# Ledger of designs, part 16: miniprotein binders against o43061

Target 1, 338 residues: o43061
Amino acid sequence: YNHSPEIQRSVYTLTGLAPSSKMAFVTMLTVRAANGENEVENTQQDWYYNSTRLLVHRLVKFKPTKSKYPVVVLAMKGIDQWKLDQLQEDGAIVKVVDPLYAHEVVDDVNDIALLDSRWSMMFTKLRVFEMYEYDRICFLDSDILPIKKMDKVFDVHQLSYSKDSVLFPPTLFYKPRRSIFWRRFTEEFAAYGLTRDDLYPYVFAAVSDPGMWHETPPPFKDYFNAGLFVFKPLKAHYKRLMALARFPKLYDNANMMEQSLLNFAYNSAGAFPWESLDWTFNGLWARKNDLPYLKAVHGKHWQPEGSLGYDEDTSKLWWDAFQEMQTYHDQQRNADLY
Key: E = the ipSAE of ESMFold2; O = the ipSAE of OpenDDE; V2 = 0.75 times the mean of E and O plus 0.25 times the DockQ between their complexes.

## First folded at step 6 (miniprotein)

Design h2 (at its last look DockQ between E and O 0.49; V2 from the best seeds 0.00; counts 0 for: pae E 14.0 > 1.5, off the site)
Fold by ESMFold2, look of step 6:
Structure h2 (fold): chain B 338 residues (1-338), chain A 81 residues (1-81)
Amino acid sequence: as target 1 above (338 residues)
Amino acid sequence: STDEVRLLIYLARWLLYRAKRLIKEGDFEEALERLQRALDYIEQALELARQLGDEDLIQQAEQLIREAEDLLEKAEELKRS
């Protein structure tokens, strides 16, 4: 399902990876509460921590899914040090980052559809775009579970424009609320302090989001899920993202948080269209029929029956994986003893 | 929408900032180019703001036009000198 929309052809030049490219898997561990006194938020924080450990284990230690690339955990400032120490012992590179608060990112927080106190830091995932030491990053939400080798996810294209395409000025596309029409206007890169050369070539690839239960394989939709994406961190693109982020009404009032922003910034009809990754790298709304093909399953699989997106087969798969990790750690402690 | 007007004003203000820097550096031809593009964005913003009836955005756009025209006149004068 590596389908590139027709419009992407106007800006594409395919370029292979250099053999010395520095690559990493990156996930993020965020703080859900301002303090540790809220028991509901502390319990949710503990399960996000547990799922982060499982993701690290699956990419670093578990032989069937182990990667040859480093695994980095971006930990928001305020995560307990003992959790960071444990993730480092598990084999992750741990990097502490400052949060990105919505009120520092957008001009008017009232333009954000679903803002509350627990979502004030909704843009913190964008810190991953500042990791300029890497040539390619595969970002994964911490609730993604690898079930097969993931390393081929980096087999993506550098995207560029032809000199012949200078007749196609850079454009932003958005759909105002209560409109059936997409609107466009021409971007001015000089307004960001940039030239076109600063913004190309670029890399941005993600998996189409089916948004609901689906057949196998899921149908393609021209809207990607921001739970997994492969990109090249570039200062120019980070500057552009921060400029666009100021205006939530242009990206559906941040209805899907940073996912709305990224779909706006990398819209398939725009100057920086996203590349479609094979669906098997990010198994959304996954059920039994998907599992033979999937390399990763995406969801909060620790949640009980009755939860949104619950599926018996993926839930069992996750709990079996979690138990395997616990057994692994028990065996390591016993080996250290003897 | 008001967000489109605010984006156009944002882009224009940034272009004006760059033009001021270019004038100080003596790059008058590049400064004039930025000023001309800024005026295009501001005029689009002003037209949309008037269609929306947003007096605050209208005043912001009108102030930016005056600032851009003053800078353009200054850059032309310095380029000739």
Scores: ipSAE 0.000, ipTM 0.334, lowest interface PAE 14.0, mean pLDDT 81
Fold by OpenDDE base, look of step 6:
Structure h2 (fold): chain B 338 residues (1-338), chain A 81 residues (1-81)
Amino acid sequence: as target 1 above (338 residues)
Amino acid sequence: STDEVRLLIYLARWLLYRAKRLIKEGDFEEALERLQRALDYIEQALELARQLGDEDLIQQAEQLIREAEDLLEKAEELKRS
């Protein structure tokens, strides 16, 4: 059986999702593990906070990008209360979550490609998969800037397996670190204490990651960016994801952190192939020519010229947006004084 | 790698658990199928563990082989009865 992604997709029935009022945008604000008192780390944390505020502002208050759906900030435990209060004032629902440490998730932490403070907390993003109160979630990295309405991001499909499908999940292949040989992984749902019926139907959609500067539109790659994805929170899927997370060797030794895991878990050749969202929902490595099409741009656009991935046009967009947010708050404060 | 071995052991243990349940439910054919797959995983795990020289993982895999074989024998006996 040619395990081509196309053949595997034919085994699934795509059904349109009914409209649900239980949809949310979710972002995450993390505490950087305090490796030492270096002032430089605090400044970077402030930018992520500022970017999170900007994202919330765009989705909640800024009329051109304002969503009808709630915005939730998953805040890691240990974030300053004043930051949480400010995000609530910005109109976000703030939910404090405990971190997921790599050593708690992974059987052998030495199998993680990079053991630094950022990688130690990478799995905290997986807490979004526990948000069972929602039918669909669109997760966004805090460095995503909405520039158009994004509400249509929830217009994805639900995937069901065909009863006539092969009894066993498709075989995936992985290459352990320092191995020259590919290894076979045949998933057994029963290993998770789950049946196939527990896991289907499912929703998982994301945008192809171009990985670098690209033409307009970007070329499709069978690898998605984990900075924006739409899914249905299901206990079965969280259980499965956490089971797979135990073994970094399955997902490129977590070389791209949680993105590696998610690309393995929702691999196109696997039992739960990801659905491709329109590229316009996650403008990675965006340039001026992309902007007319994009609904969001994704990057650390506050970084100065000379930074990796710096682009003058997208940088300007971010700073203009940030200034608008500041102006908005200044006006609100003045209005409350009168 | 050590993690591949651990994964295979994990998968095998689960299959053995399910096989035990299937045997109790009287579904011997499905139990035998699960047990055979478990053995396949354990054999792979054992081979990799030996290559790594990980005595703990070798011991775990060998123990699982014994459990799987015992369950196979039980399932076959019950199927013939």
Scores: ipSAE 0.000, ipTM 0.207, lowest interface PAE 12.1, mean pLDDT 85
ESMFold2 (binder alone), look of step 6: mean pLDDT 90; pTM 0.884

Design h3 (at its last look DockQ between E and O 0.02; V2 from the best seeds 0.00; counts 0 for: pae O 15.2 > 1.5, off the site)
Fold by ESMFold2, look of step 6:
Structure h3 (fold): chain B 338 residues (1-338), chain A 81 residues (1-81)
Amino acid sequence: as target 1 above (338 residues)
Amino acid sequence: STDEVRLLIYLALWLLLRAKRLIKEGDFEEALERLQRALDYIEQALELARQLGDEDLIQQAEQLIREAEDLLEKAEELKRS
């Protein structure tokens, strides 16, 4: 026999937060692919850097969205020092990390559905799970723009295993996004060298990914977007993630490998179901009707009309925010002169 | 379906990993138990892959059977030492 995933999902606890809890917003700045002379990649890298600065500005300086929690930028080794220095001046804590290459993570790279150079560093986001100095982290992709206060994002539950179920560990169901049929097998925690006490309680919360244009509010999909998630960094969960990552045939979903891995690892029907965050914390495929509700807008909104996912209202919102940041820095330089 | 074969292979791979650790730690009886369970899953995967006619999965399962049998022989040898 086994324990029903529905029973495990319904066993929620309090947040587990205390006044002494250490929270942080964490984002990541990566280098472009190996060809430093690629003009398209250089331009895209500059906009990722600009977008990272804007995110930091919105959480550190801009009063309407400023957070009381620190903002950390994980900068992949190889980012120009002047960019790191500027982010520090903007108010971020900057930490340099080594990349995680797909060929170092998976057992057989030929098992990956996508075999080009862009996927080679897709797992570097997993470095955030090693930041054990924090009690709770909200990770955000650098193309997320806060438009309201975000601090309530940390108010999520932790899940503990029922004591009555101690002798019969939960099963992991294979439930890929495109499948309507379930497959069942037992995940054996002892195979990782882990015990239940190492793995529970845990925190993992994210926003459902609508994957397309939608009504307001978007419909729930049982597949979350890895651009924003809240979790407690735990050594056992990092060890588990790295072990699962070895086998991409279980989770690979085209170009979304780290998102697919996390969705597999925290599958709603498995041993560690994800918690659904309020959609307003990660506004995916956002349009005008979403904006009154959203706390953050997610997308590459600097890109021009005709780009995938372009929307004129969110584009204007992003460019207005970027101009406000530029004006802020101009005013700071003028105040320093006088 | 091919998804069933992949799930059987996944579970077998985790049993093989667990058995390798047990061999290193000198827990040979526990290692042998996991190796036999891994072989059971791989043999089921092979039978199903043959029914589906999936040559890649057939070859993968056959390779894993050889690996599991080599580890089983090694563990038996070390247990008797």
Scores: ipSAE 0.000, ipTM 0.248, lowest interface PAE 13.6, mean pLDDT 78
Fold by OpenDDE base, look of step 6:
Structure h3 (fold): chain B 338 residues (1-338), chain A 81 residues (1-81)
Amino acid sequence: as target 1 above (338 residues)
Amino acid sequence: STDEVRLLIYLALWLLLRAKRLIKEGDFEEALERLQRALDYIEQALELARQLGDEDLIQQAEQLIREAEDLLEKAEELKRS
């Protein structure tokens, strides 16, 4: 497992980061755009809420996975107050955020591969990049289940640019929608009103996405999953990210939503290559053989048999964890009553 | 494998050379098709080279992409004239 895309070591200096007290786990709870009153959409929203509660419970309360770092839930405006209150009771810091709609972020929404209600709010996840009160954030999708302590996920490097490097900015390639031809993108920081010094040093680390069922350990791919990443919130990087977000043509027409954008923005061939985290922090397409190694499993493990990505062992693991959380709360309520 | 990357680079290079000839001959449509296939091979090569961590092959693939794009632009300009 070659853990690092060979960051052009000649151009960048990696420095280990000291421990910081200003680190947090952050997850996001979104409102599904109520298009139709269909009961099915409400049930799916409840599962994401339940999964969010479980994530919070694992990081805050459950002794085997309890973290020393705070857990923040970015809740989209419009979520029921009782859900927010419950998450606070679970021990999360709840921060309500305004959505970022695709039509507000993108110059031409027709450049987005899929225009549905779910995709319209894909950019709301980018609100995590505005959390400048923290030195490092580990973002987690709400469908991540911690199964071991994850605190070491913050043990990442800061990447600095060598001032002596006369190297031209890296050239990225993109394929516009309906084009058969690749085009070059040369990033000009001045276009953002930024200098190189505004953007370096930076932190961005994530886990390689295997994309499907895999052997143990999974093969490395130079493409990361956006369900878990560690970064340093910087105003310059948010500004850059929002500038890039304007043009879906640069990032595969947002075919994988914010993951496409992030993989473009932090491309290994770009000015800000991503750092590879150990695969054990984000167990994608996990099965029984992976579980001894994993610190977290990632997937909609509440889904029934026959669902895409269903696995009996990981499903059982999730349901057992969910039941433990319920039992914990029942015991707490009983203890408060007596 | 490294051999696969080298093969893809070779195939791409061959197509680029062919496309150059086609451009000179005025066969712009066929040149564009060959350039597209060359780009496809180079991209595959680049991805594999990155997976292997072979910087030399990465650089070669990137250089070929640049050449292919330059030829594409030239072919498109000549087609419109």
Scores: ipSAE 0.000, ipTM 0.239, lowest interface PAE 15.2, mean pLDDT 85
ESMFold2 (binder alone), look of step 6: mean pLDDT 89; pTM 0.865

Design h4 (at its last look DockQ between E and O 0.01; V2 from the best seeds 0.00; counts 0 for: pae O 13.3 > 1.5, off the site)
Fold by ESMFold2, look of step 6:
Structure h4 (fold): chain B 338 residues (1-338), chain A 81 residues (1-81)
Amino acid sequence: as target 1 above (338 residues)
Amino acid sequence: STDEVRLLIYLARWLLRRAKWLIKEGDFEEALERLQRALDYIEQALELARQLGDEDLIQQAEQLIREAEDLLEKAEELKRS
């Protein structure tokens, strides 16, 4: 919900503001995700590439879910050209991005854990915040499957701060590992080369992450899932994110990758609290009772029974969608053979 | 954690750079305000770095204290002139 009492401590909404006309859905395809984890041995199915194609298909071609807004695939440099060509043929705008390596971002360059390629994949996802040509972006992981129209996801608020809050300096909160106490410190926007006014108004909305099986609707938790979020790309916020990214121990050593960083940067108690988006846009740990309400299901539904988070109803839904996409392409090939 | 110390040092370095520029422009009252805030961050960073036993961060914080004190002395002298 857009106005959770716990989230609206330091900011207020701008009443009646409608989103701009330059919206886009954006997903990202990394080299490892496109080629599978063990591509060198060539023993694995490339399911992330397949799921990216399915996401594009659902937003571009499939009439029950297709969007009026463009769909962009940010592709990490090094992905095979034929995959990029296929995504363009499927109807996506494909943009190739350079990677951001951990040693270029993090201050503690002596941390051996930063050699893990997952860190560079996480930091490269921050490129989405540089897409200033759009007024609002809905980022979504490639393992999200739209099952209803998604375009109302952009109906979120611009958030600003009250001038009466000048007595309460902007605060950044984090919880050290194994501590029950939060730590806090004042944020110095000048260190980013910014003023407070450069950072407001902003847009950042996401769905609360239930983290496990749940009732319908899921209970609210003050921790959002970064598999889907709506934001306005702003230079000031990108500068801030890059500054905060320097200090991984403040966001739990990126235990949940970009989700850890974004929950730190947009903490509900901090200077830039996140807005709670309707849960039906990001159906996490979804089961049969959720499906009549959901606009999208989120998970690696191609995985077999016994996999973490497996559910027979969402699995069938995903495989039916995948088959529909394959049938669509078979029908297009046959129509082109005149 | 050591990254809390690194964030405090990062903020302090920006304040010191800003104060140095303000001194050159003759804005001494604003420079002194930045220097006091920088010292507050550096002292917190030094205390925490000592608790963590991180010699590199202790050394960085101690260097920043010397830099801040030098700038503060310079700003006070120029303000009197």
Scores: ipSAE 0.180, ipTM 0.663, lowest interface PAE 5.1, mean pLDDT 83
Fold by OpenDDE base, look of step 6:
Structure h4 (fold): chain B 338 residues (1-338), chain A 81 residues (1-81)
Amino acid sequence: as target 1 above (338 residues)
Amino acid sequence: STDEVRLLIYLARWLLRRAKWLIKEGDFEEALERLQRALDYIEQALELARQLGDEDLIQQAEQLIREAEDLLEKAEELKRS
């Protein structure tokens, strides 16, 4: 009797996670794809590096936002050693990782919506899922600025599988590129060489992405931003994620890069629905009215007026924070001289 | 268990929120699929809640059924227009 894999989904049990000492904040610093032309661009201030330093400073040094948890910078191979040394000096654990190239991950690269140098390395972020030394990780994009303590971001739930409960298998739908018709995806764990017991319990939590300027609080959308998420690193989940990554057609042809993949893999209608974190942990498209509530703001706040997503209040907030970090380092250097 | 019922209700609420958003975006077919799944979870929750005799969970599940049905009707109407 071929028990149709369709009928036996166990009811998930939502259980609170016990506190663990093996938690970390993790960010990623990538090599800018050298557009092959001008040597002169080496003089341009690496704002992503600067933003990464600021994030590290806020979590490690700055008293109002200082965390008790370690901060890890996943640095892509090829980053200048002096940058790595500086990040270590700032108090980060630096781990160098090899890139994951799109052509190595995807069966057909033509299924990717945009093939550029930035997209070629988009999957490097998935290296965070291999950090099995930690029980929980909070990943943060380097353009996230903590403005309050964020340690409570780890207060998430674990979803467990109950063998005694029969839930209908979640069916995911995807729309292939240039198709007007939705297609059904039924996930078979055996296709990955995995059982349900390998995949549960799991943790995955993120903040809803408003996608644009919004009211306070932002409206909930069943689509999360991949700039901040909390998860439990599991070998089975990495294997699953890499298996799904092979097929961009499943996740909107990677239209939003790894965010598309993650929103498919942890889809609310899927086998591993994401948990909604409080919106205050990832202030996307933030304005003045949001700031009293936010624990972090997310954006390229160093960009000048006229840039997409520019906001005067959040820009000022970032520059003030950046200046504080510079002042801190200047004071430390002076103290070491005496 | 009570935890199973709570989870089913949680999942259903998630799907209903998604369906509401999809309706606003004009994605009626996807909305209908989410609503049907939500109903399935709610029905399971309701059955388990009844077996447990938990009146609060029964009421929550019944409320969600009404919400799901209203959204289904709305999505179907908008799909025909």
Scores: ipSAE 0.000, ipTM 0.208, lowest interface PAE 13.3, mean pLDDT 85
ESMFold2 (binder alone), look of step 6: mean pLDDT 90; pTM 0.889

## First folded at step 7 (miniprotein)

Design a00
Fold by ESMFold2-Fast, scan of step 7:
Structure a00 (fold): chain B 338 residues (1-338), chain A 81 residues (1-81)
Amino acid sequence: as target 1 above (338 residues)
Amino acid sequence: STEEVRKLIDEARLLLYLAEWLIRRGDFERALEYLQRALDLIREALELARQLGDEDLIQRAEQLIREAEDLLRKAEELKRD
């Protein structure tokens, strides 16, 4: 079902990484997710915050999964300071960001529901693309649990344009000549002061979204899950994403707002096709038979087993990991006191 | 102002880009809407560029009109099929 290999779009180069390159894992914590007040009586039972702490612990402290790269928690302004202080104590770099609201981005606010919090959450997440101090970022949703070393996720080749590349494959509706279409496309971005050299080389890699009840390994689907992706922060790409975000009706025909935008921006038929990461970096809808292969499990596995297709083994894995983290912190606290 | 003309051209270029993507997806109704908005912006830019006597901006606006008209003809033709 994937005809991408039949049509050349771009030339792969080496990774573009040097020994001095700065890589980081980044996750985002929103006010709603961090506070948990609507779902739990006690902030200690805020499972998204607790899952964020577990992610930090797994990448910063837990030896079997510990990374040599920093972990950044991009925190929305308004999160309780004590939660941010705790994440910093756990070893994360905490960066507070201003919310980015739909009315600041979308041309016609009537194109979206004014009171739909999904739009506000989606646009604030775009802040991750402004982290230009890093050469390469692996973004992870806070409900991802690393179970093996993740550092190889950054080993992605950068993509450059070639005059022999096809910006879009031939379609039944439109068969563009590649040179004419390329000139038109670059002219559009030149209007924003962007050149080809600002846009290329780029990096954008993610894992195909397999759906529930998949086989092991999952079948490829030409639609990625936006819960884990690797990219090179470039101002030109941030500007491009913001320009596309202005018109939500073009990309939003699904319930996954930011995932829809990113699949639109990095679609396989476009000028910036996404690259497939090894599925084991983002283990969606994981079952017991997937676990021997996975480097990370993605899902709300703190919820009761059987919910959303999860099984007893993935639930047990998450709770065992959470218990290990609590034990580590208790032991660390005792050591610091005496 | 020259800056205002450039802003109109920038907006029109974005709308033409988006219209072409919609044509590829078979959404001709939205494509035609964006193409009409682009043409309106380009025509305004052309008029302002002529008032300013800026030959480069006049040429840019005229080129965008040709591109917009080509996409309009293509979208209307594919919609009929």
Scores: ipSAE 0.000, ipTM 0.306, lowest interface PAE 14.5, mean pLDDT 75

Design a01
Fold by ESMFold2-Fast, scan of step 7:
Structure a01 (fold): chain B 338 residues (1-338), chain A 81 residues (1-81)
Amino acid sequence: as target 1 above (338 residues)
Amino acid sequence: STEEVRKLILEARLLLYLAEWLIRRGDFERALEYLQRALDLIREALELARQLGDEDLIQRAEQLIREAEDLLRKAEELKRS
């Protein structure tokens, strides 16, 4: 089987990293909202927040998993200040961001009218692509638990076009039609000023999503999980992602909106193919046999009733880790009293 | 689980999008490869959905088979032209 012309134009280069390169782990904490009947204020305990604290603890304080790089929590506007203050005290850099609502991103009025509340805040994750102060970012969902050192996740190669290859148009779009919708999009996309030098070299690497329980190691699928990805923040790539996000008909399924968008934007046959990260950085659908290999486990393992990726061993691992963090904090409070 | 079936359906739909995009660009060989992979995933999803007795997921998988087969016919026709 032959490679597409677009793939043939991409050349693997060295990492592009220098000793002065700024790298960061970034997670996002969002205000959970539903249709007004199932508001997601946890009346017992905010486990998404607790999982975020555990992630921060694992990367900032816990010696076996401690990173030499900073951890940034992108917190959606509306989260209680005391939660943000606590994350900062735990050692995270906390940055409050405005949500990106569907009506601010998508361009088709009829599509907006058909969107449910799930789409409303899903684009807020794209805020991570605006963090131009960093040379390389590893984004990770707040329900990821590091269990070994993660720093090697940044050791990915940057990609560019061969100088001897004809660059195909960077647009992933069909020839503009005469409709007002496509005319406005074409004009705005051109106005972004996207040049080859603005778009390359780039970095985008993620772990293949097995989509189900799997053998060890999991089978490769040409579809990545957007819960962990490594990228180089570039203004041109952020503008490109925002342009693509305006047209949900180009990518599929509201239930996985940002993951579908990113898989479309960095598809293997496109101008910016994704690179495969070692599966051990994002342990999806993990079971006991995976644990000796994993650097991080991904799943809502605090949830007893029907948790995605539930396994008794991974649930025990999460609760043991949470207890370790609580013990650490209790010891710090006791030291402060004396 | 229903979530596993839904993820297979999503991956297959993404492959159908990529295949249609490749057809528009004249890369029929790669499009046919992606369509075959999509059909394999959809057939797996259909069998799992039948085991679960989830009528909605069964109908969604059957619709995707029809869409994939339509694109296969289109790609093969264009490849011969």
Scores: ipSAE 0.000, ipTM 0.121, lowest interface PAE 15.8, mean pLDDT 74

Design a02
Fold by ESMFold2-Fast, scan of step 7:
Structure a02 (fold): chain B 338 residues (1-338), chain A 81 residues (1-81)
Amino acid sequence: as target 1 above (338 residues)
Amino acid sequence: STEEVRKLIMEARLLLYLAEWLIRRGDFERALEYLQRALDLIREALELARQLGDEDLIQRAEQLIREAEDLLRKAEELKRS
């Protein structure tokens, strides 16, 4: 019994990677996009599907960006089978997943500020945290375009409490102050709810979310973009995320459900701080001056120049990449005929 | 305020969810501690809801007390077996 318990912590950093470690790139293809773009029967009008194919091509086939690791497409149930078949032919591992709708995840649907049901499928991205067959995953939104090798994205550190650190378990008579519960939820979850061995070591790394028209390099912001993150799938972390997801008023701002949830779950002041990943792995709001540094460009660059603040150079980059992929597939088809 | 009551209810509901998860793991001791914390928060929410005269929040808090007590009995029973 410690009459005045003190929490002593140190952070032990180690990659945790072994030659036998299973790593994968994972993206998600949904029947409805967060921006309101829906799947359509015509492939030319389904730009999220076309962008997903381009991402797969860049990581599986295109030599300048080709990865040694597999690419998994988590496809929401309801996507046309021919699209799934095509992604498999392109070299992806396709896994069909059931959607996670907001009304199935949250305890009180009246707590959600969702005006349109399309936003309710944002929780489906949490399915990636159930992929326990992999030791390390790099999740990337399907509108990310690799332009250089990305395999070093997995070279992030695992975080663990060292042997000289101690979190005092709650005693039968321990009464933490209610006023701090909210701010320190992640720490209280780790210290008072679950064993450290279930929650550590963990991995969670992401790129800071810059504003539009940012400098090169972008200044650091203690808020990450959930369009690319590297993590270690752990059952305890998945269950923690699902528990937190039930209470959108804890984390939600302006219907940014999944990104808000992850920023809350892995906040820098909590028990599971996020690691800052090199900004070049997730090039948000990229302009010509950013391109020489970037390993990947993130955005709907298939949309017309200027529509979202993109410049001609980034739009051209995306369209050139798409043309290269189409040329590759046309040449493969022609070779197979002869 | 109604916002304070809703926040207490949400925090308690999260603790109930975590307690149920801990019960499934066989960690009954920690589950019981979470359940006691949840009950404390729910009782505070109920008192505040009654002061506000908000019948919906009162009913919600009362339902959570029943859920927490059911889970508490289950955890104690499983701990003994």
Scores: ipSAE 0.000, ipTM 0.195, lowest interface PAE 14.4, mean pLDDT 74

